# Ledger of designs, part 16: VHH binders against Probable chemoreceptor glutamine deamidase CheD 2 (cheD2)

Target 1, 172 residues: Probable chemoreceptor glutamine deamidase CheD 2 (cheD2), of Syntrophus aciditrophicus (q2lsl4)
Amino acid sequence: MNSKAIKPSCEYFLLPGYIFMSPEPYLISTVVGSSVAVALWDADSKLGGMLSFLYPFRESSAESTAIYGNVAITYMVRMFREEGAKKKNLRSQIFGGAESDCCEADQIAHENVKTARSVLKKHGIKVISEDVGGRLGRKIVYNTFQNEALIYKVNTLRNSDWYPYDGQGRQA
Short names: E, the ipSAE of ESMFold2; O, the ipSAE of OpenDDE; V2, 0.75 times the mean of E and O plus 0.25 times the DockQ between their complexes.

## First folded at step 7 (VHH)

Design v18 (from v04 with S56R T110I; framework vhh_vobarilizumab_d1; at its last look DockQ between E and O 0.73; V2 from the best seeds 0.00; counts 0 for: pae E 2.5 > 2, unsure alone 62.4 < 65)
Fold by ESMFold2, look of step 7:
Structure v18 (fold): chain B 172 residues (1-172), chain A 125 residues (1-125)
Amino acid sequence: as target 1 above (172 residues)
Amino acid sequence: EVQLVESGGGLVQPGGSLRLSCAASGFTFSRYAMAWYRQAPGKGRELVAGIYSGGRTSYADSVKGRFTISRDNAKNTLYLQMNSLRPEDTAVYYCAAKTRFVYTGSTTYIEYDYWGQGTLVTVSS
C-alpha cells in the first residue's frame, strides 16, 4: 500500500489505423514493422494515447482514415485539444519504420517516419523520443500515465509476440 | 472503486421540470467527458446529453432547447436540468463517464464508460 508507482491495470491492443486515448492509466500495446506508432502525452493531466498508421499520406481518391499518418496525427491532436490539452504541453514519441526486404514496404517505412516528424512539427508538437528504422520489427508496450515505453525488437512478429493480444499475428 | 450515484428523479406533470444530479467518486472527475443516457421500458439506452472535460456540450435532437447538461468539478457532480418535460421523456436516466476514446476515421467509435445505477423519471398526467 506504500507504493509510489502507479501500476496501470487497464490494457488496450492498438490495431493499425486506430487511435486510442484515455484519461485512465493504460498499457497500450502494439506491433510495428514498416508501419509507425506515435504516442502523445499531456504532462499536465497525464492524458495519454497512441496511434498506429500504415501509409504516410492519403491519396486524393482514398477515404480519409487513420491508416494514413497525416490524418491520424492531425485527428489525435484534435482529440487531445478537445479534452483541454494545450499543444505546448504535448510530448510525442515515434516508433517503427523498420526496413523490409519487400521494396514497397521499405519505401513506405522511410516515408512513414518522415511523415510523422513533419506532421508533428507542423502542429508544433515536440518529439521527445524516437525509436525508428533498423531491420527489426517492434513490439511496444506504452504506459500512458508515466509516458514510458518498453520496446522489444524482433526479426518476425508472431502471435506469441502480441503480449496483450489473443491470437492475431501480424508481420510487416 | 468508481461510483456514480444519480438522484433527483421522480414523478412530474407534462411541462414540468426536474434537475438530476450525479455524484462521482473514485476517479479524477475533471479529466473525464461525462454524459447522461436514458432507457425507456423495452428500449435500449440512448444518449441524451454529453459534456467534454473541456466544457463543450452536445444534445440529442429530441431534447435540444429543453435540457441543459452542466458540471461542477469542485463538487465532482454532473447535472441535467430538464425543462418542458414530455411523456416520451419517461425513462431511467443514467450518468456515465467516458473512459476510452477509439477512432479509425470511420463512422463508428467504440467507447467504454463507468455507469451509475440510474434514477427513474416519470412524466405523467
Scores: ipSAE 0.313, ipTM 0.676, lowest interface PAE 2.5, mean pLDDT 83
Fold by OpenDDE, look of step 7:
Structure v18 (fold): chain B 172 residues (1-172), chain A 125 residues (1-125)
Amino acid sequence: as target 1 above (172 residues)
Amino acid sequence: EVQLVESGGGLVQPGGSLRLSCAASGFTFSRYAMAWYRQAPGKGRELVAGIYSGGRTSYADSVKGRFTISRDNAKNTLYLQMNSLRPEDTAVYYCAAKTRFVYTGSTTYIEYDYWGQGTLVTVSS
């Protein structure tokens, strides 16, 4: 691959329940506590994107949104396929799933990570890197062109970043 | 500098055909999903057809079976073949490059930073 440094042209802040993709170089920023973010990248086209979901699984219905991991990942995969991405060229990274002081939150965090792994595997997508678990939140900056991520682990996230989610700051 | 330049518009009788072209420059054309939009007098701009970077196509219901969107990546050119034209197809037609996508599972936001100047298509007896 071309090792030439490409400066991202734009920045985007990814909210929980959203999927973002662009053919242009982007820096995607996001914050995850109990939630999980997944980066998807096509090695051939250098198409990159990121999703963030709050809950692990929901059966397919008209009300299902990308706040659910299985929905979010499946839709993102579809988006990439529409752009001509081949499964064999896709690479994914998983971020998040931090445990909190609440038992229920810990369970959700764990299930979020499990769901991300499972759904990606189901789609035959290789996971090349994971930064998951622990008790710290994560501030992530992802370069969509290079498929590189910066992770800043923090003690001070908003309460809304932890299960149970209050829905503030999210449009999904 | 990014440029999209439409051509091929003109006056045509109902039932006639036109082929629009959009010449792209200033960006890696093959990487971008492209679309044709149109704006009729007194109406808002509407999606006519889209083509993904992978070649998959989509069409507005009003033009399905009549219009065909295609692309030649080697020539950096987007096309819209318009057959069986109707008076209601009269509009300024724009080509656009999709620059980013946002999806929530219930809503899709498509952003276009690159637009052509448009080409007028008039269908009239």
Scores: ipSAE 0.668, ipTM 0.852, lowest interface PAE 0.6, mean pLDDT 91
ESMFold2 (binder alone), look of step 7: mean pLDDT 79; pTM 0.784

## First folded at step 8 (VHH)

Design k18 (from k08 with A98R; framework vhh_8k46_1; at its last look DockQ between E and O 0.30; V2 from the best seeds 0.00; counts 0 for: pae O 4.7 > 2)
Fold by OpenDDE, look of step 8:
Order: structure tokens, then sequence, then C-alpha cells
Structure k18 (fold): chain B 172 residues (1-172), chain A 124 residues (1-124)
């Protein structure tokens, strides 16, 4: 099937701390400040998904959730494998990790990006594109079928979007 | 209504084998991945194995790799878990679950329907 002929029929807004995948073509929208979003795509099946995590790393435990980068990415990889994807065919994109005027948030942002890169590498997954860092937030629209992303970089995000870490943030 | 009925649990000695079955109804079975989880007393529920809709892909927890085999028969709407070389640490209540395609925050939350548990006890 010609990839040009298939259009996403559904839209989904991805919140920080969540993982989303569907066998149907989707447009996934998300907003990232200091947080990081990762798109994962199977080149054979054209299956795509996206995750968003808030914190870089946590030791594996029963209480670990997708708010942590190492957990989120690992879960998503498993999800793709369960659908028949081979690691060699997986491609990833990394988004986010913007710096803010808050020192603590800056550290988190940097570590988030580092973690995304590290964990994907550990899983043997290629990163084919990155749009990370800087001082602008990102509004992202990702096409799960074509593995294409639209990024709108913005000066102003809601505090909860910049810093989804405290009681003001959205968590899964 | 979605229903999952698990069976096949029992008592076995270490090194023994069991085969669990989970009969599904109320949905298009062949369109969904299925999984097995287990929960030991005082422990959190943990992932054991999963199988894709077609059966073409399988995934296992490290603790059961090489010993357990997941399979399915779409004509019978059933998923199976063959457990060989059972160990004491495999003692748990085993749960069959249907995998969802939508958003989740944990591996467990990627499954939306659960069957009743079947007890597996490995003891000398």
Amino acid sequence: as target 1 above (172 residues)
Amino acid sequence: AVQLQASGGGFVQPGGSLRLSCAASGFTFSSYAMGWFRQAPGKEREFVSAISWSGGSTYYADSVKGRFTISRDNSKNTVYLQMNSLRAEDTATYYCARKTRFVYSTLESAYDYWGQGTQVTVSS
C-alpha cells in the first residue's frame, strides 16, 4: 500500500506520563516543555506510537510508571514487540527537553533527553530524528503511519505543561 | 460482555509441567493480543507472557524464558500457557488478560479485561 494513500482517521492528545499506540493511523498531539516525548515506529508494519515521560530514571519496581523515561520506553518497546515488531525495524524520534528559568527543571530536562537516548540505545533502537533542548516549548503532531512530525515551537506554555512535576502537573 | 475464563492450575512438584488455558468470549478474539500475569502472595502482579493477535509474535518475562510457551488458537478463542520446568518461585495465581491498543501508564494497564485467577502451586 502506498503510504500516501493512507490518512489518519483519528486524533489523540497524549498527556505526560502516558503511552499510546494503535494499529490504525493516528495523529497524536502532545505538548512538551522540560518533559520528553518519544515516537516509536515499525518500518515494516507502519505501526506507530508515542510516549511522554516526566522524569528520567527510576529503578524497576512494581510502582514504576510511564512517568519515568526508562520505564516508559521499555514498556513501549514491549508493546511493539507484542504486535510483531522487530527491533531492527524500529525507528525512534525524540522531542522536548527544553530548558527553563528554573534550575531544577533544567536539570530534569537535560537528564530526560539523556535518558531517552541512552535507553533507546540500550534497546538497540535507532534514533532517526531529534528535536530537543533549547528554551522553547514544543507542540507536536505525530503521524503514526508515516512516522512524520509537525513541531511548533512556542515561547509560552502553561506552567503545568512546562513543569508537570508538582501538584499542578498532569500525571498518568 | 467480554469474558475470560482461565483453567488448568494445580499442584505440581518442582520440574513438573502445567498447561493453562483461557477461553475468551464477547469480543473478536483474533483482533486482540493476549497476555498472562501472575501474582504471588504478598507480591505485586507481574507480567509473564504475551502473544500477538495472529500468534506470530510472543514475549516473555526473563524469569520464564525458555520454560514457558504462550500460544493461541483463534478458532477456539483460547490462549494457552505451557509451563515447563516449574519452580517453587512460579507459585502464584495466574491471570489471563486482553491487551488494549490504547493509552496506558504501566505494562499492566495495557490490559483492559482480566479473567479469574487460576492457582499454580509448585511444591515438593
Scores: ipSAE 0.020, ipTM 0.478, lowest interface PAE 4.7, mean pLDDT 87
Fold by ESMFold2, look of step 8:
Structure k18 (fold): chain B 172 residues (1-172), chain A 124 residues (1-124)
Amino acid sequence: as target 1 above (172 residues)
Amino acid sequence: AVQLQASGGGFVQPGGSLRLSCAASGFTFSSYAMGWFRQAPGKEREFVSAISWSGGSTYYADSVKGRFTISRDNSKNTVYLQMNSLRAEDTATYYCARKTRFVYSTLESAYDYWGQGTQVTVSS
């Protein structure tokens, strides 16, 4: 273990369809099944953030929302760039995309991972870690200051593994 | 509660200068990019300037570039707009706004909290 690790004092529970970014050190917690989470980090300033998306692509006739991977990743990259980050200093990590035999979740899981890789490559952003696929859901705690994630793989995602969604009805 | 209080407006002659201030409270100011917008009577609100959370990056509308300077003091929770070489077309209510650091699945404005504004009038 790294006995010199710094534990951020601020915590954020990331809901599906949200992007969160902060210059302050945060522990960002999230849960993913067939969905995908992407961490983005500016090595120069240690600005860090995470997004979670449910579906791979925005349909041309649909609303532009962060529940789609192409939209969410592009918007988070823009958020970092507007804070002065250079693409060459950005590092990314991809989590999730657990495979399933029900509700077309397996096809969505595969396409979500492909979308994350494709969009990050298009922006020229290095992917330094992936923990994707398989049959297991993931609980993730991301330390934005150190750009480190703890990943707990679980056979099923339980109610105690999910954080409250906001009351606006968008994702709950 | 998030509060943004813009001040420093007034009446000036063309070519004059004003410095706007926006005092922020109710949130961690140093974690947010900030912006200035303006709205003239009968016009839609338009972007004026923005500044990153650290102050390391600044942005300006073409109409104000070279005349206006945005800055911030994170120790005082304040963002400023120095307006030089003012023109009649700069007459508007000026609003400061906080840039959101999250996006939810429905469309949301890039700025999530707005001040009441301060009036700037440039007239001879």
Scores: ipSAE 0.254, ipTM 0.609, lowest interface PAE 3.7, mean pLDDT 84
ESMFold2 (binder alone), look of step 8: mean pLDDT 82; pTM 0.822

Design r11 (from r09 with H52Y; framework vhh_rezetamig_d1; at its last look DockQ between E and O 0.20; V2 from the best seeds 0.00; counts 0 for: pae E 6.6 > 2, placed apart)
Fold by OpenDDE, look of step 8:
Structure r11 (fold): chain B 172 residues (1-172), chain A 125 residues (1-125)
Amino acid sequence: as target 1 above (172 residues)
Amino acid sequence: QLQLQESGPGLVKPSETLSLTCTVSGGSISSGGYYWGWIRQPPGKGLEWIGYIYYSGSTYYNPSLENRVTISVDTSKNQFSLKLSSVTAADTAVYYCARKTRFVYSTLESAFDYRGQGTLVTVSS
């Protein structure tokens, strides 16, 4: 029975430091350089979402934001659980963590990827695909219903996309 | 239009428990899609999140306050409440009840799309 691929009816552009989830089919677009994006998908309900974070670990702060990988992933997992998803049915994909000519950014990139892997593992969530590292940025389009991603690797990103850390006043 | 209103005592003695209730009107807590929580702003300090609750009862607390904070929800009354135990002068603040989207944003302010007018709670002997 050729399950007619439900076409996503809506599109969403995911910024670094945000989490997006939808029970309806969406195409989520995002751009990642040294930052990391994580797709989360429930194989049973076909619930899908994506997060993007900038830094690996939350520091002791009065705020909890998705700019930190450990916070973002934990929040996303919680969101899925609240929708009835079971951890055993969750599948994840990791994107990003590109290195740049900037030494500091390189360190962040590596740690971001490491954190994503570690936190997902801690939650017992299977990583089914990774496209990480390298020296190219990534433009990603993720289908939340099918758990499919299109990746366009690019040589040139806007500085703000490559280095979302600079001056964008994101409250740590 | 969604409205949130804080209620509770404005004065609490040290070591006692601060208790506040938020009444929600113009929308249902049970409609899903949002968290309901508490934020505070001490005098001269920035905004601090306390915690939030989903209509199902799932709670998330600020780690700095986790051991002292209890948030509960009463869907029948369309209310949710805050209890903060063992208060000190450091807990003096304007307290806001707020609605938080299920999305996590980069800033605390953007995460909470509706909030009450706030109520001052002073901890004093």
Scores: ipSAE 0.020, ipTM 0.390, lowest interface PAE 5.6, mean pLDDT 86
Fold by ESMFold2, look of step 8:
Structure r11 (fold): chain B 172 residues (1-172), chain A 125 residues (1-125)
Amino acid sequence: as target 1 above (172 residues)
Amino acid sequence: QLQLQESGPGLVKPSETLSLTCTVSGGSISSGGYYWGWIRQPPGKGLEWIGYIYYSGSTYYNPSLENRVTISVDTSKNQFSLKLSSVTAADTAVYYCARKTRFVYSTLESAFDYRGQGTLVTVSS
């Protein structure tokens, strides 16, 4: 953390299955349970973004969606490249994958984290931080300019924990 | 309701600069989460993207045109513009302004969600 931190005036609430990035400083907030959020950051330009995915993998098809980790991460890397970022300068952070008592739900959480690691490694993108696993959901507020996340562990995910904003990425 | 409207000369002489303005109404160009851009369609050919701009000034141009293209934004007028220098007959096309989403819904193909009506620009002596 840096005491000279910039406090972004722009805020965005990231819905599951969505990707958001901006060259301007943003506070991106999201909530994850067994799902996974990935922050991606270009240290050179201070370009930052976050994605949230629900399921680990889908093979290529004509109709791919960002709810799958392999699709979402690959697409966000493309979005950064379109902004001029070099993959060598990208840094990532992985959040989520809370475990469950059910073997099936627990397997999805573990597979989501594994997929995030594998796809980021395939792109040659360094994972500089992880906050994954455990039994509690997470509320995340990510500062895109400083590449810093605040993480709040929660016992129960409520509606207010999901939508502190208007649901379109604006503060409510 | 968001609306995009192209304006500018329909006829440009060779070697001059093509200049178009897109006026945005029913929404703010300063809203985060979107790029604002230009697409063209030459007669009898497919669509070609030209470039797009974030309201803070960051630009991305089609490499085939980047030496001749300038896209700018005026947030106070809720407008963005295209300048294409040194035009030739090959630049004759219908030009569209458009909004490109910076976030992805459930389908990754939904990059543009609004487009203007288009304006024909003819390059002729």
Scores: ipSAE 0.015, ipTM 0.292, lowest interface PAE 6.6, mean pLDDT 81
ESMFold2 (binder alone), look of step 8: mean pLDDT 82; pTM 0.837

Design r12 (from r09 with S56R; framework vhh_rezetamig_d1; at its last look DockQ between E and O 0.51; V2 from the best seeds 0.50)
Fold by ESMFold2, look of step 8:
Structure r12 (fold): chain B 172 residues (1-172), chain A 125 residues (1-125)
Amino acid sequence: as target 1 above (172 residues)
Amino acid sequence: QLQLQESGPGLVKPSETLSLTCTVSGGSISSGGYYWGWIRQPPGKGLEWIGHIYYRGSTYYNPSLENRVTISVDTSKNQFSLKLSSVTAADTAVYYCARKTRFVYSTLESAFDYRGQGTLVTVSS
């Protein structure tokens, strides 16, 4: 499916616990198992980005780490607003939360999806699409200009599925 | 090579204004890809974000400090500055100027890709 995607000129590989956005069109790739990725898009300017988080919630009075869903989503909304986006124009998509026969991982997956929904709702941000749950991991390629994702469901996520890209997704 | 250097008084009296300047060399602060910011580390504590500025003038401040902080930029001198008013002993810290990319975030430490050596500012009577 990746060979059939409309490909912007720039690509970024998103690691867990990271947020990336850009005013330029990007093809953002990531992988999720029990973790959750959220795409955020400004319908007005077509500014787009994606985050990936591992754990649902952390109480914090200040910026902390984007490995927690509540922190990551709140911070990404701020990043969009710093670029001039208005919250009323934001649209979101939620991916991931694959279930596991390991009870601890399955509970985290379910709570990650619930947290993404809850935090986006609290910010008044419309969730226009979800591809969550199930037993399969996901490789995701998100086109920020079109606000479209290609999703490849896989039985296993391997270490090699993550490493042909640098750790920042971009140099510098 | 991009370099950032803090300058300003190392001793400030309580209730006065702390004022620091960051001089940027080996690169231009007039860039669309970066914010220019201030972080600090109080003795024995972790890093705290103060705020950052876009070279065209837009500012973003830590809510805990926003009533006391002003960050400004002088593109002609390739400099940006911090003023923190009404200081107390709690504002004693090593102050760093730093560059932040606009488009990536994970943690406070990783968000700032270049920083100065830091300057200790002591608030004491």
Scores: ipSAE 0.500, ipTM 0.777, lowest interface PAE 1.1, mean pLDDT 85
Fold by OpenDDE, look of step 8:
Structure r12 (fold): chain B 172 residues (1-172), chain A 125 residues (1-125)
Amino acid sequence: as target 1 above (172 residues)
Amino acid sequence: QLQLQESGPGLVKPSETLSLTCTVSGGSISSGGYYWGWIRQPPGKGLEWIGHIYYRGSTYYNPSLENRVTISVDTSKNQFSLKLSSVTAADTAVYYCARKTRFVYSTLESAFDYRGQGTLVTVSS
């Protein structure tokens, strides 16, 4: 029975430092350079979402936001649990962490990927796919219902997309 | 139209517990799309996020207040409440109950799309 793949009817562009999930099928688009995007998917409910973080780790404080990997991933997991998802049914994908000729950015990129892996592991969430590292940026389109991702690797990104660290808060 | 209304005492003595209730009308707090929370604005200061709750009972608190804050929800009454224990003069503020979209998250302090008119709570002996 060709389960007619429910075509996502909506699109969302995910900015760095944001988490997005929806009970409805979505195509989530995002761009990552040194930053990391994580897709989270519940195999039972077919609920999907994606987050993008800029920095690897922040200790719990009033200033903790989704720009930090440990914060973003933890909150995303909580959001899924609120929907009744069980950790054993969750699947994750990691994207990004490209290195550039900028030394600081390279370190961040590496640590971002490390943090994503570590935090997901800590939560007992299986990583089923990774596309990380290298020297190319990534344009990603993620289908929240099917848990499928299209990745376009690019040579050039906008500086703001490659290095979203200059405080120019896309978060306004 | 969605409306949020704060209710509770406007005066609290030091060391006592501040208690407020938010009554929601024109919408259900049992909607899966939103968190329901509290923010405050002390005189001369910016907005401070206190915390929020999902209708299923999960809570998120400002770490600076976490030990003193309790937020609860009553779906049958379409209400949610704030308790802040051991208050001091620093807790004097206008308190707002507010709604936040659940499906987009960035900061805990931002993205409240609806809020009440606010209620002044003064901590004084």
Scores: ipSAE 0.487, ipTM 0.772, lowest interface PAE 1.1, mean pLDDT 89
ESMFold2 (binder alone), look of step 8: mean pLDDT 84; pTM 0.860

Design v19 (framework vhh_vobarilizumab_d1; at its last look DockQ between E and O 0.54; V2 from the best seeds 0.00; counts 0 for: pae E 2.9 > 2, unsure alone 63.3 < 65)
Fold by ESMFold2, look of step 8:
Order: sequence, then structure tokens, then C-alpha cells
Structure v19 (fold): chain B 172 residues (1-172), chain A 123 residues (1-123)
Amino acid sequence: as target 1 above (172 residues)
Amino acid sequence: EVQLVESGGGLVQPGGSLRLSCAASGFTFSRYAMAWYRQAPGKGRELVAGIYSGGSTSYADSVKGRFTISRDNAKNTLYLQMNSLRPEDTAVYYCAAKTRFVYSSGTYEYDYWGQGTLVTVSS
């Protein structure tokens, strides 16, 4: 196995149902419609990451599936804690939950945002910023080291461009 | 340049002990999860032991109670103390650094690996 240089800043495109974290500074890019992205940041060490989930809640205890908000957020908090982060030093931001003309997608969007807030509160993690709701999708570029996000609002949601892994029969 | 350099391998009798070291440079060692892997002849690589940046450890069942992973952040060095060695522990041992954490269904990545050090356990 060949070594690779560790660079001060890297880019990562976050797909739905994924969690990404790195001790290196990253620009994490993602797109959300009715789905929700959550950034998590340790103010002490500048460790940062982001997750994206499609559906709000799984009643089962299948903690291994990050497409559900309650599972994804709980697992990401565990990832930070295993790296030594203290919950009191964690800061979070919530993005997404765009409302749709379809009642099913609109209800999912609202429940996704509600789930993110509820689970983060349960863990005692501050939510320092939200950019949620509205009728436009979002492209997000999150800087993990500075804990800063750039948000671009978009009118068009194409499944092939945004949600290649949405096999649940729902639109985001 | 990021470097992970293993040392301390060699030939040892069954029941013996050996200590592996991995010298790290080119990154902030204390921030990274580290691991030891091994690869026996004709086999794939397998995780032996891991240590998170926060200090928690994990071990393969086959080595639990016999091997101890540790780190010295002041010396940028990862260690593997191997006791009660058995012939089945014979392998090339690799040091690894986890520079990216990706999860969807139990998946993770290590971006950098050392060159390996050979451990042979035989009568």
C-alpha cells in the first residue's frame, strides 16, 4: 500500500444515507430536498462532519442504517465521542426539509426537521443554526474546520442528479 | 510527507513475546485513530487491534487478552505488545491511520498504511 499525502483541505461529496467525518479540514458538499443534512462540529478540536438522511425515524433498533434520521444522528454522535469529543463542546447545524406540492413529501420534510431537532436535543447538543423548510432545494458546501456553510437554493430536483440511491418509492 | 514505519518484527518461539512499534510523521498523530492489521501467507489482511484518538481500544477475538495496543502521542508512536505468541500469529503486521470516517452500513476507510514488519512464530 502506497502512502498518500494528507492535505490541509479536501473535498467530499456526501450522498444520502451517509455520514462523513475527518480530523482534516474538508469541504463537504451535498444536496437536499425534503431530506435533511446535519453538520456536527467539536468546538474544542475543530473536528467536523456531516450526515444526510432521507426518512425521519426507524422504530426498530437497527442502528446500522443511516438513511433514517434518528439512526444517523445517534451514530454520528457516537463517532465524535469515540474520537474524544465531549457533548458539551459539540455544535450542530440543520439544513434541508424543503416542502413539496406532494403531501407525502411535504410531511416527510417536516418530520425530518422535527426528528433532527429532537434527537440533537436528546443528546444535549446545541443547534446553533438552521436553514430549513421553504420550497427550494439546497446545495450545501460545509467547511468542517471553520464550521461554516454556503447554501445555494435551487428550483430543479432531478432524481438522477440528486438522489441516485432513493429506492424507497418516495421523493425527497 | 506522511510516513508510517513499522519495526520490531522477527522470529520468536511459541509462547514468547514481541513488541511492534510504528513511527508516524507528517501529520498530527494525536488526532487520528490508528490500527494494526496482519496478513498471513495466502490470506487477506485482517484487523488485529485498533485505538481511537480518544484512547478507546478494540481487539480481534483471536488476540484478545494476549495483545495490547497503545500509543505515545509525545513520541508519535503506535505500539503492539504481543504476548503468548502462537504459530497462527505468523504474519506481516501493518500499521494504519484512519484519516477518513465514512459510515453507511458498517463501512470505514484507512487512507495510509505502513510497509509492514514480519513476525514469525515457530519452534
Scores: ipSAE 0.220, ipTM 0.633, lowest interface PAE 2.9, mean pLDDT 82
Fold by OpenDDE, look of step 8:
Structure v19 (fold): chain B 172 residues (1-172), chain A 123 residues (1-123)
Amino acid sequence: as target 1 above (172 residues)
Amino acid sequence: EVQLVESGGGLVQPGGSLRLSCAASGFTFSRYAMAWYRQAPGKGRELVAGIYSGGSTSYADSVKGRFTISRDNAKNTLYLQMNSLRPEDTAVYYCAAKTRFVYSSGTYEYDYWGQGTLVTVSS
């Protein structure tokens, strides 16, 4: 059976602060403003997943959640390794980190991207594609089997999608 | 259609052993993490053991050192070797396939389940 002919059978909408992975092919949809989404893919097994985090870094604690980039990425890498993925076969893509009119949000956006790059590098994971920065939000559809992403850059997002931190967003 | 069929349950004396099997069909078994759960009378369902697609295993503290989870991908079969059984191990044991991971605070989702097999440990 030609693996290239396999189509995703399911769809999932990824919310900020979540990690999603499945042994089945999925189309993962997500929206990112200042937040960052990271796709992780095993070239050998064709296993794919995606995470979305809101904040760049938190010191390790038992209460750490995937809302933090260092936690989310590290956890997802662990998940892939548990499933038998080898470091050399992992590929990543980074999305998001758009700037806003809010100074704080801009800082977060920049730091989010920086953190994603840094943590992936720390784990020795290759970043094969990036679509980051700018002032537009991103609607993303990621194919977990093919490791392909469709990106729609938008001027207007819902406030909650643009700023999932406090519900404050850009006005249309 | 996805099917998980457990077998091997029964009555055993304390200190005895049983081996449970779960025959899987309707999905690519080798790609899925699998798990055994159990539900004792009047209690909630709890994780007993898990095995990832890569072969790594995890166990509940209560069964660690006594139970062994394994898989045969060629046979699409999951196993649970249970040794040194105790009365508190009495439960219906369920086979489950991990269909997706959704993490915010740390959760795995299983929506493929077997019908269960009863294990009774009694003198």
Scores: ipSAE 0.711, ipTM 0.875, lowest interface PAE 0.6, mean pLDDT 90
ESMFold2 (binder alone), look of step 8: mean pLDDT 79; pTM 0.791

